# Ledger of designs, part 34: miniprotein binders against b1l550

Target 1, 279 residues: b1l550
Amino acid sequence: MRLPEELLERARDIHSEAPSHRIKLDRVGSFGLKVPVEFKGFLLLAEADVWVSLPEGRRGVDLSRQVEAIYELSNPPKDPFSLCREAAISLLEKLNYADSSGVSIRFDAPLQDGESLKYYGVEISSIASDEIINKIRVEILGMTACPCTAELIRAYKSSEIAATHTQRSLGILEVSTKAEHPDPDKLASIIERAMSSPLRTYTKRPDEGGLVIRSLSNARLAEDVVREMIHLFLEEFGHLPEDTHILAAVRSMESVHMHDIYAERSFSLDEIRKEISSH

## First folded at step 3 (miniprotein)

Design X7
Fold by ESMFold2-Fast, scan of step 3:
Structure X7 (fold): chain B 279 residues (1-279), chain A 109 residues (1-109)
Amino acid sequence: as target 1 above (279 residues)
Amino acid sequence: GSVEEYLEEALKFVFRVLELTWKALKTNDKSLLDEAQQLINKAWELIDKALEANPDHPLAWILWAAVALLQAFLYEAYARLTGDEEYFRKALEYAEKAYEIALEVEKRE
């Protein structure tokens, strides 16, 4: 149902009116927009959220201008990083009453896995004000195996017990920086290298046995995986500004418990370097 | 220390005990069994610490069952090298204990 222009113009006037209560709102916008993006040669359908801050003296935001900002920049499809940054800037230009703007773009990123593709989760954001803060979150599934379990399985000669105590684990790296978004493929690589073994898209019975054996040969606690992710992150991305903030986390989906095990560490580059150098 | 630290350290002793027990049987050397007994006692102590820290830790219970079974194997090795039937009884007692602990692990899942 299309509304007459007269009603739409009146709606714009209402948005500029004083609100019932003079309270600032941090984020007001359009959430769950479907947007095509080009990522490393792949055309993907991403999901986007766009928002602006709303000042205490204004009743509402112009949602049409928000949608226009991202869709104008998405045709033809471009890389999601440029789209995210440019749309956040465009929102501030189009909505001059706003103190800040933000754009988040979520998609499943393809990663070559032999002749097949596997996917890992990516969420990128750009938040614009007097400066731009770029955020990226990468989530990828892998396997962890307790070091205790590996040796115990050899003693019992039981593959069944081995299978019980190898777990799917979700590795998470989140980076907030004034620099450009880090390469998500490199973040995914860090997570996979820190785990006992990567999770494969296609496995036959021999490959399944090999995966379990590899996990047991490289057995690690969730705590070990988080520490290794931090170590590998510093080797690859230690050049980022010192006020860059990182979250490294692992969520282990334990088969012997009704609950998950979770380990995390949040830090700035300045903080972690001082901690490591203090010993 | 953490439960994980206790279990990892206990597991190192478990492998050494297994190695020494097999070597003792192959070389007919009782002194290796005495060394194994000292190491398995350290494994027992570490498992006790792990269970004290977390009484419901599944891997601690599984390792407890494993060490009990390893103790049974060690007693069976003593019986074979000495001809003392009392060690066969001790081996059976610990094998039964290992089974009871393993059954408790399954029941807790």
Scores: ipSAE 0.000, ipTM 0.099, lowest interface PAE 19.4, mean pLDDT 79

Design X8
Fold by ESMFold2-Fast, scan of step 3:
Structure X8 (fold): chain B 279 residues (1-279), chain A 109 residues (1-109)
Amino acid sequence: as target 1 above (279 residues)
Amino acid sequence: GSVEEYLFEALRFVIRVAELTYKALKTNDKSLLDEAQQLINKAWELIDKALEANPDHPLAWELWAIVAELQALLYMAYARLTGDEEYFRKALEYAEKAYEIALEVEKRE
């Protein structure tokens, strides 16, 4: 059996030697790490990825140093936004051969819904180089209802309720900014308000009836939902830097089709304001 | 009549049922839901006749799914106006059936 220090010295030498081909790699790191985080009063087990760029003249990255960097900052558990930003900066400082570093943290965020909890997906990233770019992606389920059949029935005798196809839809907001991460609860709220109706954890039968009736009275195409999400986003987050990039998207899980309907728009704040002001 | 005649006649009842259900919710008038239930029963009868004539007719099953969704909405309206929780159970049952049949219709296309 070899002594641990002899094996560690050998491994370190290998990482520092010249590679077989002088090719830069964009992301090399430890993926799928389990990290405790504190989010709005909840202790959650999150999944983290950490990486650095690898220059063309170096064979490998010291993965142990990457894991140590994030775990040092995660004890005691802290909010995932601070952890993400601080870990990305720490990685770049500790692994000075790298041109850039990044950290992504994923978790299911609890949201109070009366006396129960529902969950929505959050992924945050911080990428450090000459500056830091913060990214957040929020995904939440809601309900949509097709307005095509509803419009046909309304036209007949001015009815506002129609037999139509109701379906689950996934709303997506992704923001990349030089400012701090936007509040994910506010992003989730924007998505839910843009939908025909939010999806709730079942607690009482009347709540289910309310969701169905609201969805049918507020029938929207996926395209309508995306436009409304953008409108609501600009009201809440229009103060972010002009070079902030946003992706707004909806994926509708159609009940009468074996495929999904998808609508999206990517834009910068500068771009969308010029577009709106040109009319 | 033909399968198409049954389906067209059923569709006319569907439109009226939706209208009555909306008016009942707006005016808090349960008697309009009772009228809607009588009309949707006629729609169900016509769909049954269409499916007896052609059990594999895709449009007949598509309309079945639409009427089942409307029946679920009608039961939800009954639940709201009466407070009778049995109607929520019936609504869920029809909503689930509508989803299953709509999915089966899509496979055939």
Scores: ipSAE 0.000, ipTM 0.119, lowest interface PAE 19.3, mean pLDDT 78

Design X9
Fold by ESMFold2-Fast, scan of step 3:
Structure X9 (fold): chain B 279 residues (1-279), chain A 109 residues (1-109)
Amino acid sequence: as target 1 above (279 residues)
Amino acid sequence: GSVEEYLKEAQEFVDRVRELTEKALKTNDKSLLDEAQQLINKAWELIDKALEANPDHPLAWRLWALVAYLQAILYLAYARLTGDEEYFRKALEYAEKAYEIALEVEKRE
């Protein structure tokens, strides 16, 4: 059943009305949108969130304009970095009552692993206001091993010796900057190089032995992995603006028990350079 | 014998070592670990012969790394069955040796 045009216009007026309470809201928008993106020659289905700030005197946002903006920019599919930045700017221009806008895009990025592909997690965002802040988070699984005899004793007391010598670990690098988004493949590479060994998509028995050997003999604490990630990050991305903020973290999944080991450090480039130069 | 024959025979000993070590832990039978140690010694001898013929043979280096790792695992099994903590130190030594050999494997692929 069709609704008269006048009723649809009346419904639109509701969003422009005064709210029950004059309170600003930081983020109002459409979350969990499915959007196609082109990443390094791959066509991927990503998940996007889009939002704007809502001033104290306005009851609601125009959600239809938010959805139209991102889908217009995603056809044909484009790289997720350009999509993120352009959509955030477009939202702020189209919704003139907003002080800020944001777009977040999440996808699993393919990475070449021998003759196979493996995947790592990428989340990017762009937040537009008087300036644009670009953020990227990369998460990738690898392996770590405790370098101490006590850990080997604990692993050996389990029902399965070989499986308990190493732990799966999630490495995390998050970068927030006024510059362009860093290359996620380079961030993933930093994480993998900092770990005892990478996880493989496919191994044969001899390859499995080599992987375990590398992990056990290149044993690293979660704390060691985080410090190495920071060192490698500074070598690759030390050219970024001094107000760039970084989070480096690792979550080691204890193979014998439910609890995890976690280590992190957050810092600005300005802060970490001053700390290192004090030594 | 050919290099290929040496490496095939060494691989068979490696497979048997794994089986004996697992059975020893399930049955609490140290004599099976002693048998596994003899097979590791024979595997070392065959790998040495292969490397004497071809010092840069990739499969020989891969198998050398694997045998060093299995020696570490065997020492952990001895530690459990005997309660002798000295075997944990020996296991760490062989894990370190396995790593050094694994780096040479990467260079030869």
Scores: ipSAE 0.000, ipTM 0.186, lowest interface PAE 15.5, mean pLDDT 78

Design Y1
Fold by ESMFold2-Fast, scan of step 3:
Structure Y1 (fold): chain B 279 residues (1-279), chain A 107 residues (1-107)
Amino acid sequence: as target 1 above (279 residues)
Amino acid sequence: SIDEIRKRVLEIYIRGYELAERGEHEKAVDVMMEGAELAFKAGDLESLELILFEILWITLELGNDEQRKRAAEFAARLAEEWLRRGNLELAEEYALEAAEIYRRLGM
């Protein structure tokens, strides 16, 4: 049930008026929309933001056309990557005063973990202008172990049962590219492989000891994890355009110090390849 | 100091591991539970989690209901502490862990 035509026409007239102050706005739109998406065979309820740029001489944007653009493309539900890109393009077609448009879609992605499912965070965006920039951010929990503590435990007869100060860590990979969105399952896999061990659901208690032992055998600092994430990313996604920008980060949760440890690196593919090739 | 308490927790954990290696599993769990109390007192929730997981693994082999109940009590206390600190996700995780242990014990 949309607004009557007379009210929509009046709203358009108001929006086309000169503003009180001639200031350009970067993002104006509808935020927090609930949108169904189909992801890898799962029907998920995602949260979406849609926006356009607003020129200095125009008072407002046509919000009804923004909502229409994404909902027309989301019925029936489709994959969130195509939805994101197509909706951003549609916004520019429908709102000709805008220089740019954007769509962001957020959801928790299911990942098979033995007999159960676990979830990781995904946020994708498409920003359209004379070109399209696609952005994806993946966040997944895992485990890290201090190498110094692990070596101390090994020196004191640790073997089958590992004793170490393990900690939960959030791994983050963010990619901005002119190419298609990278597969989030592959990004999640990179993060998990870079960590001391992945975080599993509680299916069997003996498997928890296995995670501690695996963490001990693969003990890594947050700094080590970030470097490994970058290495693995280049192996999987080194084919992306040279101006692709990546953020790799790890946040380790340490209750002992009542604060977190954080390590990150931002880079373009061109930058990192030159750095690595110099030895 | 907190650093001295953390060092003591690690020493207790190593001692417990050595007892488990010798096949003295019930004594190992008792020693590790002392370490868990000390870690709790120090606010060292990472060490507490490590010790709790080790206790849970050992008690699965022993079939000692008293020690399993004690482990469930530690999991419940850890859940309450995370709730006090505002971490609802970890509070839920450890509350679920305690509930699963109590369920298996028929409690």
Scores: ipSAE 0.000, ipTM 0.113, lowest interface PAE 20.6, mean pLDDT 76

Design Y2
Fold by ESMFold2-Fast, scan of step 3:
Structure Y2 (fold): chain B 279 residues (1-279), chain A 107 residues (1-107)
Amino acid sequence: as target 1 above (279 residues)
Amino acid sequence: SIDEIRKRVEEIYFRGKLLAERGEHEKAVDVMMEGAELAFKAGDLLSLEYILLEILIITRELGNDEQRKRAAEFAARLAEEWLRRGNLELAELYAREAAYIYRRLGM
């Protein structure tokens, strides 16, 4: 709901005053806003955070202007990438005392899986200043099977034992770039191809057996999955600016042990190309 | 007049928002449904979209299955209107949302 104009006028007067301590704040804003977005033909409910920097000489920010900026751009629903970028720019224009602005939008993206749909997590942001930096994080569940499990199955030839030694794994790709946000479906595809097999929405016992067999034919350590994700990322997105930063990670939920395995690598495109090209 | 209708839809929308802020989600949706019906009968698709989006936001997490069914029905009706106006992209968007809700309700 929008505040009455009189309250907005008084808030602006208070916020423009000098603070008790002359300290700059990096991010001040409205967090947890619910906004509708259109994603590849789907109407989805997303969660958004909006913020701006606050200079040391100003007491507060105009929060109502922040909410107005994103909601005006979200009706009718539009793609979350355009909404993210345009809202960040709008924030900086509306709140001219700020040096930077940012918008983050989170949603669960549908992905076709045979006759059904499954979902993967997407978080995007745009941070505006003298330039715009776009970030995207994709998280998707899949299956992994270690090479030791493949060896065990060869020894015992047991589907039941194989199923016990396969693990659910969460694959993560995060990209920060001056270019437009990468296509999240392509990032999700990279993660799934790097894993032993994708996780199905409606896995019954017969389908589960097939999934386990596929995982075993492509047995990979968490470390192997991260390396493969990086390799596949470079094939698909190697055209991005050299200063693009990527995080590739996987968290494997061990079915036999009471702890998880985690592997990650952060890099810039320039850095990783030099590393891979080394003799 | 269209200005009078938009004012009334906006009043209903704000009344619904206040109910939702107080945690009275089912009552909020019922009130907003009145506004959606008024906007639809007036042919005001912009007001209909705005109030329907709020209904969809609330009923995604809260409310009851009857309200979800009614939200899906409004989304389907909005899809038909966009189709009549030649906007295939928006027609598909709202039709897909309606289908999604109906499927989750087992319909």
Scores: ipSAE 0.000, ipTM 0.144, lowest interface PAE 23.1, mean pLDDT 78

Design Y3
Fold by ESMFold2-Fast, scan of step 3:
Structure Y3 (fold): chain B 279 residues (1-279), chain A 107 residues (1-107)
Amino acid sequence: as target 1 above (279 residues)
Amino acid sequence: SIDEIRKRVYEIYRRGLELAERGEHEKAVDVMMEGAELAFKAGDLESLEIILWEILLITRRLGNDEQRKRAAEFAARLAEEWLRRGNLLLAERYAFEAAEIYRRLGM
């Protein structure tokens, strides 16, 4: 049963009331919303978070307005980049008490892998205030092979054949920029090219052997992979604004240890160019 | 080939939305149901879920009982598929949606 109209008219508007304590909140919103998106010809069910800042003098946010904003823009399904940017702007327009708004959208992106598909993780955000900042994080698994163990085995066996342990490694590129979101497929490609070899969803015996041989011939430390990712990123995306901020990271799931190895570097484009030029 | 099927599902879904915008709701649902069937056969549960929710939104007000029954059948099939994949929460959700439609239809 729905409440009578008379009861709704007599109810207090709790959201517009003064709070018990006059404290600003940075992010208040609806998290874990399911929204359809169109990504490169695929219909995907993405997960979205939407939020706004809440001023010290207001008790609550109109959460229904937040949900309406993103759902109105998601029908028909849009590319997630346009949806993210448009929803962040719409939230700030609809909720005029807010100083800032944000939207994050997460999905697993399909990537062509021979005659099959593989998937990599994508999270995009747009944060709107007096400017808009776009952020994208791409995560993809690849293979690394240990050069230290390879050298030890080569010395021990007096063999030209590289033998070492291999493991899955998670590569991460995160970009924050005032420009449009970078193409996630290009970011995923950078990560895979920096690895010892990519991983496949489906391999036949000859293809599997080829990946292992490639990995053994291209043995890389997590630190090597991060440096290579940065180098390849600069070749592809060096044209972005100088205040663009990047995180490059690798988490190696070491097959011979109970723990992982992790390497990362955060930098702005301006910072990294000065560093490379000085050395 | 699964890549091509998923793109075809999206194109069918888009065509259904255009029909709904023109006020051709019954045709829109029929087109969307074809897309749902293709998505199910391809194992594309995400696209099936999106298309099914559009069908449910239209048929609650504008569809006929045959279309509502077919929507319930898709929801039931989606529930069974999620159950086979071990996702009890989604299986329960879509079983409930199917049951609710059947209840309203007197089944």
Scores: ipSAE 0.000, ipTM 0.341, lowest interface PAE 14.7, mean pLDDT 81

Design Y4
Fold by ESMFold2-Fast, scan of step 3:
Structure Y4 (fold): chain B 279 residues (1-279), chain A 107 residues (1-107)
Amino acid sequence: as target 1 above (279 residues)
Amino acid sequence: SIDEIRLRVEIIYLRGKELAERGEHEKAVDVMMEGAELAFKAGDLESLEFILIEILEITRELGNDEQRKRAAEFAARLAEEWLRRGNLELAEYYAREAAEIYRRLGM
């Protein structure tokens, strides 16, 4: 008995069977795949999610074909933008029952920091249907220094009030566009310039005073940082299609309390220009 | 104890404040400097900060250059200590105060 061959002949194709309920699913796929990518000369281990839409008449998705699609394109390692776009297209070609496909790739991107490197978070996706929508999310830590607390420090007469001005803040820029993915290094630069000061992986003793002085002279609320990020984004990326959608956000990790401060704005380029021109 | 030191610094501050209100600004700063030194030796940065803020206010317009130099030295030392403790705002505030005084003195 050739058990594998006879077993395959008798095995039902479960995935092509009718489901218990005729309900369409928006995303079904393989999540948390480890894939190598080449990013600006660095070989990085990224994490990928791949998915397709599932029609109401089909019980399941062929997960093996999803994994095959991305791994075929990841050897040799290539840039994560091309990988993301090409894999999304390949998924639709390989899984013809799907109306749409998507790929997300997440990694920590190296950023030059003097003689060393620091890292910031990048998530790239491509969603393919009759068109392709490219999305990128960049998250980077920086410092915020509160203007109100700076005034309290000058007038300080209480030890408790004086202790807690600066905090780590997470800056977030997310862009969804029909154009190519924006350069994540430029998005990270916008976030860092909008903050009171960037965080360093390390500092030489002479550099520490300079960073501290910059934070004081550039004291900003989370709300100020979001507005500045939007302003800088429009200067750098205002050429993108008018239907490009942006999320700008800051999460400030409050050192005095167990809660964080959060500020955000979502907008399309056409919406924000109309808003600004009304003033 | 730390409470005894804080109380001594507070008494010194009040004495210095009374001298300042009487227009004896150089004496006020000298008295307050004793409190700053006490707080510094005890490692009580909060008490040091409390009395130093008053010294910095007086020496901004009043006092002599030696007192301004000492105020800048205490501010610089407090900035270093807050930096070591990870309080970047307090470090930057006192570093800026020290730098401005040193700049005005030509140091």
Scores: ipSAE 0.000, ipTM 0.103, lowest interface PAE 19.9, mean pLDDT 77

Design Y5
Fold by ESMFold2-Fast, scan of step 3:
Structure Y5 (fold): chain B 279 residues (1-279), chain A 107 residues (1-107)
Amino acid sequence: as target 1 above (279 residues)
Amino acid sequence: SIDEIRKRVEEIYRRGKELAERGEHEKAVLVMMIGAYLAFLAGDLESLEHILAEILWITRELGNDEQRKLAAFFAALLAREWLRRGNLELAERYAREAAEIYRRLGM
């Protein structure tokens, strides 16, 4: 049942009232919205969060205006980058009490893998204020192998190479920039090329031995993978603004049941270039 | 201790067998799955194999999809552990058991 319009017009606008405590809030909004997007020819169901800043003198946010901002731009479905940026701008236009707005969109991106598809994680954000900051995070699984000479020699004499001397690793690249979002396929490619070998969805005639041999022939520590990701990132995206911030990380899921190995580096383009050139 | 866990696995297995013999197959599978998990935690692959074999026998026509998925999970765990111990024949056997369950579930 819908309430009569006259009753709704007479009701108090609770959100515009003074709060119990005059405290500013950084992010207030609708989280976990399901939104269709078009990504490189695929129609995908993405998950979106939308938010605005809330001033100290206002009790709440108009949630209907937040949903309206995304609704108008997502029907028909469009690419998630344009949707993210345009919705963040629309939020500020519709909610004039806010100093900033943001939109985050998450989905699993398809990537061609022989005759099949595999998937990697993408999260994009746009934060609008007096400028727009675009953020993208790409996560993809691959393989790493410990570069231990004694263990490799032992493994070459053993049929148990795959179980004890390789592990799954999660590669992560996160970029925050005033430029447009980097292409996530290129970020995923950087991560995979930095790994000992990619993981793949096998077709009718898989070669698992070849994957394992490739990994062992290209053994890399998590620390090696992070450094290689940074090197490859600078080759592909070194043209981005100097204040662009990057996080490169690897989480190696060791075969032992106790813990994972983690390596990361955060940097700005300006910072990393000065570091590399100081030697 | 590990020895204490092994004793509990034996007790749980006996209870599961009794339930199965009395025709309470769904309860038997649940009890046996608890035993399988404890055997796995204790590193007792022989007990895990015995319990899994009973679960697979009971569930071939009687178990629900969630119980069958759990049986496939334990078969996959056995395949992995035997591979780590260098027993390729047992690893392949349990990998095939997991694949057969997935095939029957249309996975």
Scores: ipSAE 0.000, ipTM 0.079, lowest interface PAE 24.7, mean pLDDT 77

Design Y7
Fold by ESMFold2-Fast, scan of step 3:
Structure Y7 (fold): chain B 279 residues (1-279), chain A 107 residues (1-107)
Amino acid sequence: as target 1 above (279 residues)
Amino acid sequence: SIDEIRKRVEEIYRRGKELAERGEHEKAVYVMMFGALLAFKAGDLESLEHILAEILWITRELGNDEQRKEAALFAAILALEWLERGNLELAERYAREAAEIYRRLGM
């Protein structure tokens, strides 16, 4: 059943009314939309949130205009970076009462892992106002190993193979920039290289011992991993604008503790360069 | 000295036991693992074996796959030490324990 035009006019009138309380809202929108995207040759089902700011004098947002903004741009499916940026701009154009708009797109990105594929988490967003800020967050699991126990074992055996306990660790890199979104595969690579060893989805019997030995020989604290991620980030992405903000973090799921160990650092490129140059 | 290390092992193990008695089993395993490493350094294989047995029991009841991997590592260390000392029976026993845990975890 098609809605009569009179009902549509009434609905728009309600949203344009003064609210019961004159309070500005920062983010009002449609969250959890399912959107197909094309990512590096893969057709993926992503989840999207779209929002705008709502002024204190307006009761509601036209939600149909928000959905139109992203779906008009998602058919045919396109890369999630262009979709994110273009949808945020479109939202601000279509809803002229808003001071800002935003779009977030989340998906699991495929990454080659030997003879198989593994997946890592990607969330990108674009926030539009007088400028556009692009954000990307990459999360990937890897392994870390305790250097304290590794050093103790190495001293006993005088061995190049450090025997110590290992734990799963979640590496996180988040970048906020006025430039284009950084390549998530490069961010994932930085995280994996900073850890003791990447996690594998498939190993043949000859590979099993080698992976374990490599992990044990590269013992690193969560603090070590964060510092290494920052170092590697600067080598790869030091060309980004000076006001680019980065969060580097590790959550170590300690196998011998009831709780996780967490280490992080947030910084701008300007800030970190001044800090490093003071040495 | 080795005697000082052995006293430290006893103290650490006692603290681990107290943590387990209070229901803080994950912390108990962590403390006991450190005691096991010190027992290994002291060449006290009896204390290492006793502590490892307790670690294995706790991790089997409350542990996840990662905690079981840590316990398997200690079993493998103990196996190698018995092998180097010429005790083939005990070396095989602990090697099988470690291999079984690793096999079940797909390592």
Scores: ipSAE 0.000, ipTM 0.133, lowest interface PAE 20.2, mean pLDDT 76

Design Y8
Fold by ESMFold2-Fast, scan of step 3:
Structure Y8 (fold): chain B 279 residues (1-279), chain A 107 residues (1-107)
Amino acid sequence: as target 1 above (279 residues)
Amino acid sequence: SIDEIRKRVEEIYRRGKELAERGEHEEAVDLMMWGAELAFKAGDLESLEHILAEILWITRELGNDEQRKLAAIFAAYLAEFWLRRGNLELAERYAREAAEIYRRLGM
């Protein structure tokens, strides 16, 4: 929205005033901005959040300068990783009262699937202070199949018959690191390989049957998928700094229950290596 | 329309058996699963049961423990399918089949 120059100048004066209560705020900014990005040859419309810390003695933040900073860096569209890092640094430089700044960018990433494309969720952020921390979250749907050997025997003994089924499961990998953002395609690949079977956006019915049978042949609990994701992550990204923090999670959308099954583990590379070495 | 769907399901079944005869067991099961879903969506429960039983037979004859686990899963599916339709006799038969496979696996 356009405002007269005189109103913009008065607004900046107001923001520098003392607040009603002398309390620091961790994040103040513009959320839900639409910004074009270039990702692996695709022009995508992403959603961005930008913020800075606000000191206890200052009433408000210059929101217009935040929006201006990211839009200036997004024209022409560039890769979302560079945009994220550069905007976070620029915000901290332009808003000198802030101790930290951050930028988050969300988009659906295309992935080649036969003759078609499927999409997986990507959220990246860069948080700048005396150092820069890069975060990435990848979410992708796949299939899991419940190994119910003990449950089936129990059900048979108790006159109950256990249902066996395949279900959609959401795999999640989050990485927080001082290094560059990991390649989201590699994170998506790790998630899909850990699951019983990937899902496809377009598939012929014979191929769809193949996904079901592959899932049943590779039956895994949500707990199994999380452990496999961690194992595969360490093989691919074990070279990252030892203070890199990872969250691996699976949310299984059960077809026979009204609730989801969820499994997760968070860890640092240093922590998990010591744990694995002691066993 | 039901007769047309039944004919398509029968053709899928026949093609799946040809694949199994050529040693393409996974492809055969994949094709037959598609036929099972088609029969289910059409309400052709007779064709659905026959295809699922054939999938069970193919997977059960395969020679490794992972394929035997798969056979047990299909037997459990058939047990649940018949239980939900009120056929307790068939439900019990397939539940016993699944339990027997699990016993042979040492589970």
Scores: ipSAE 0.000, ipTM 0.120, lowest interface PAE 20.7, mean pLDDT 75

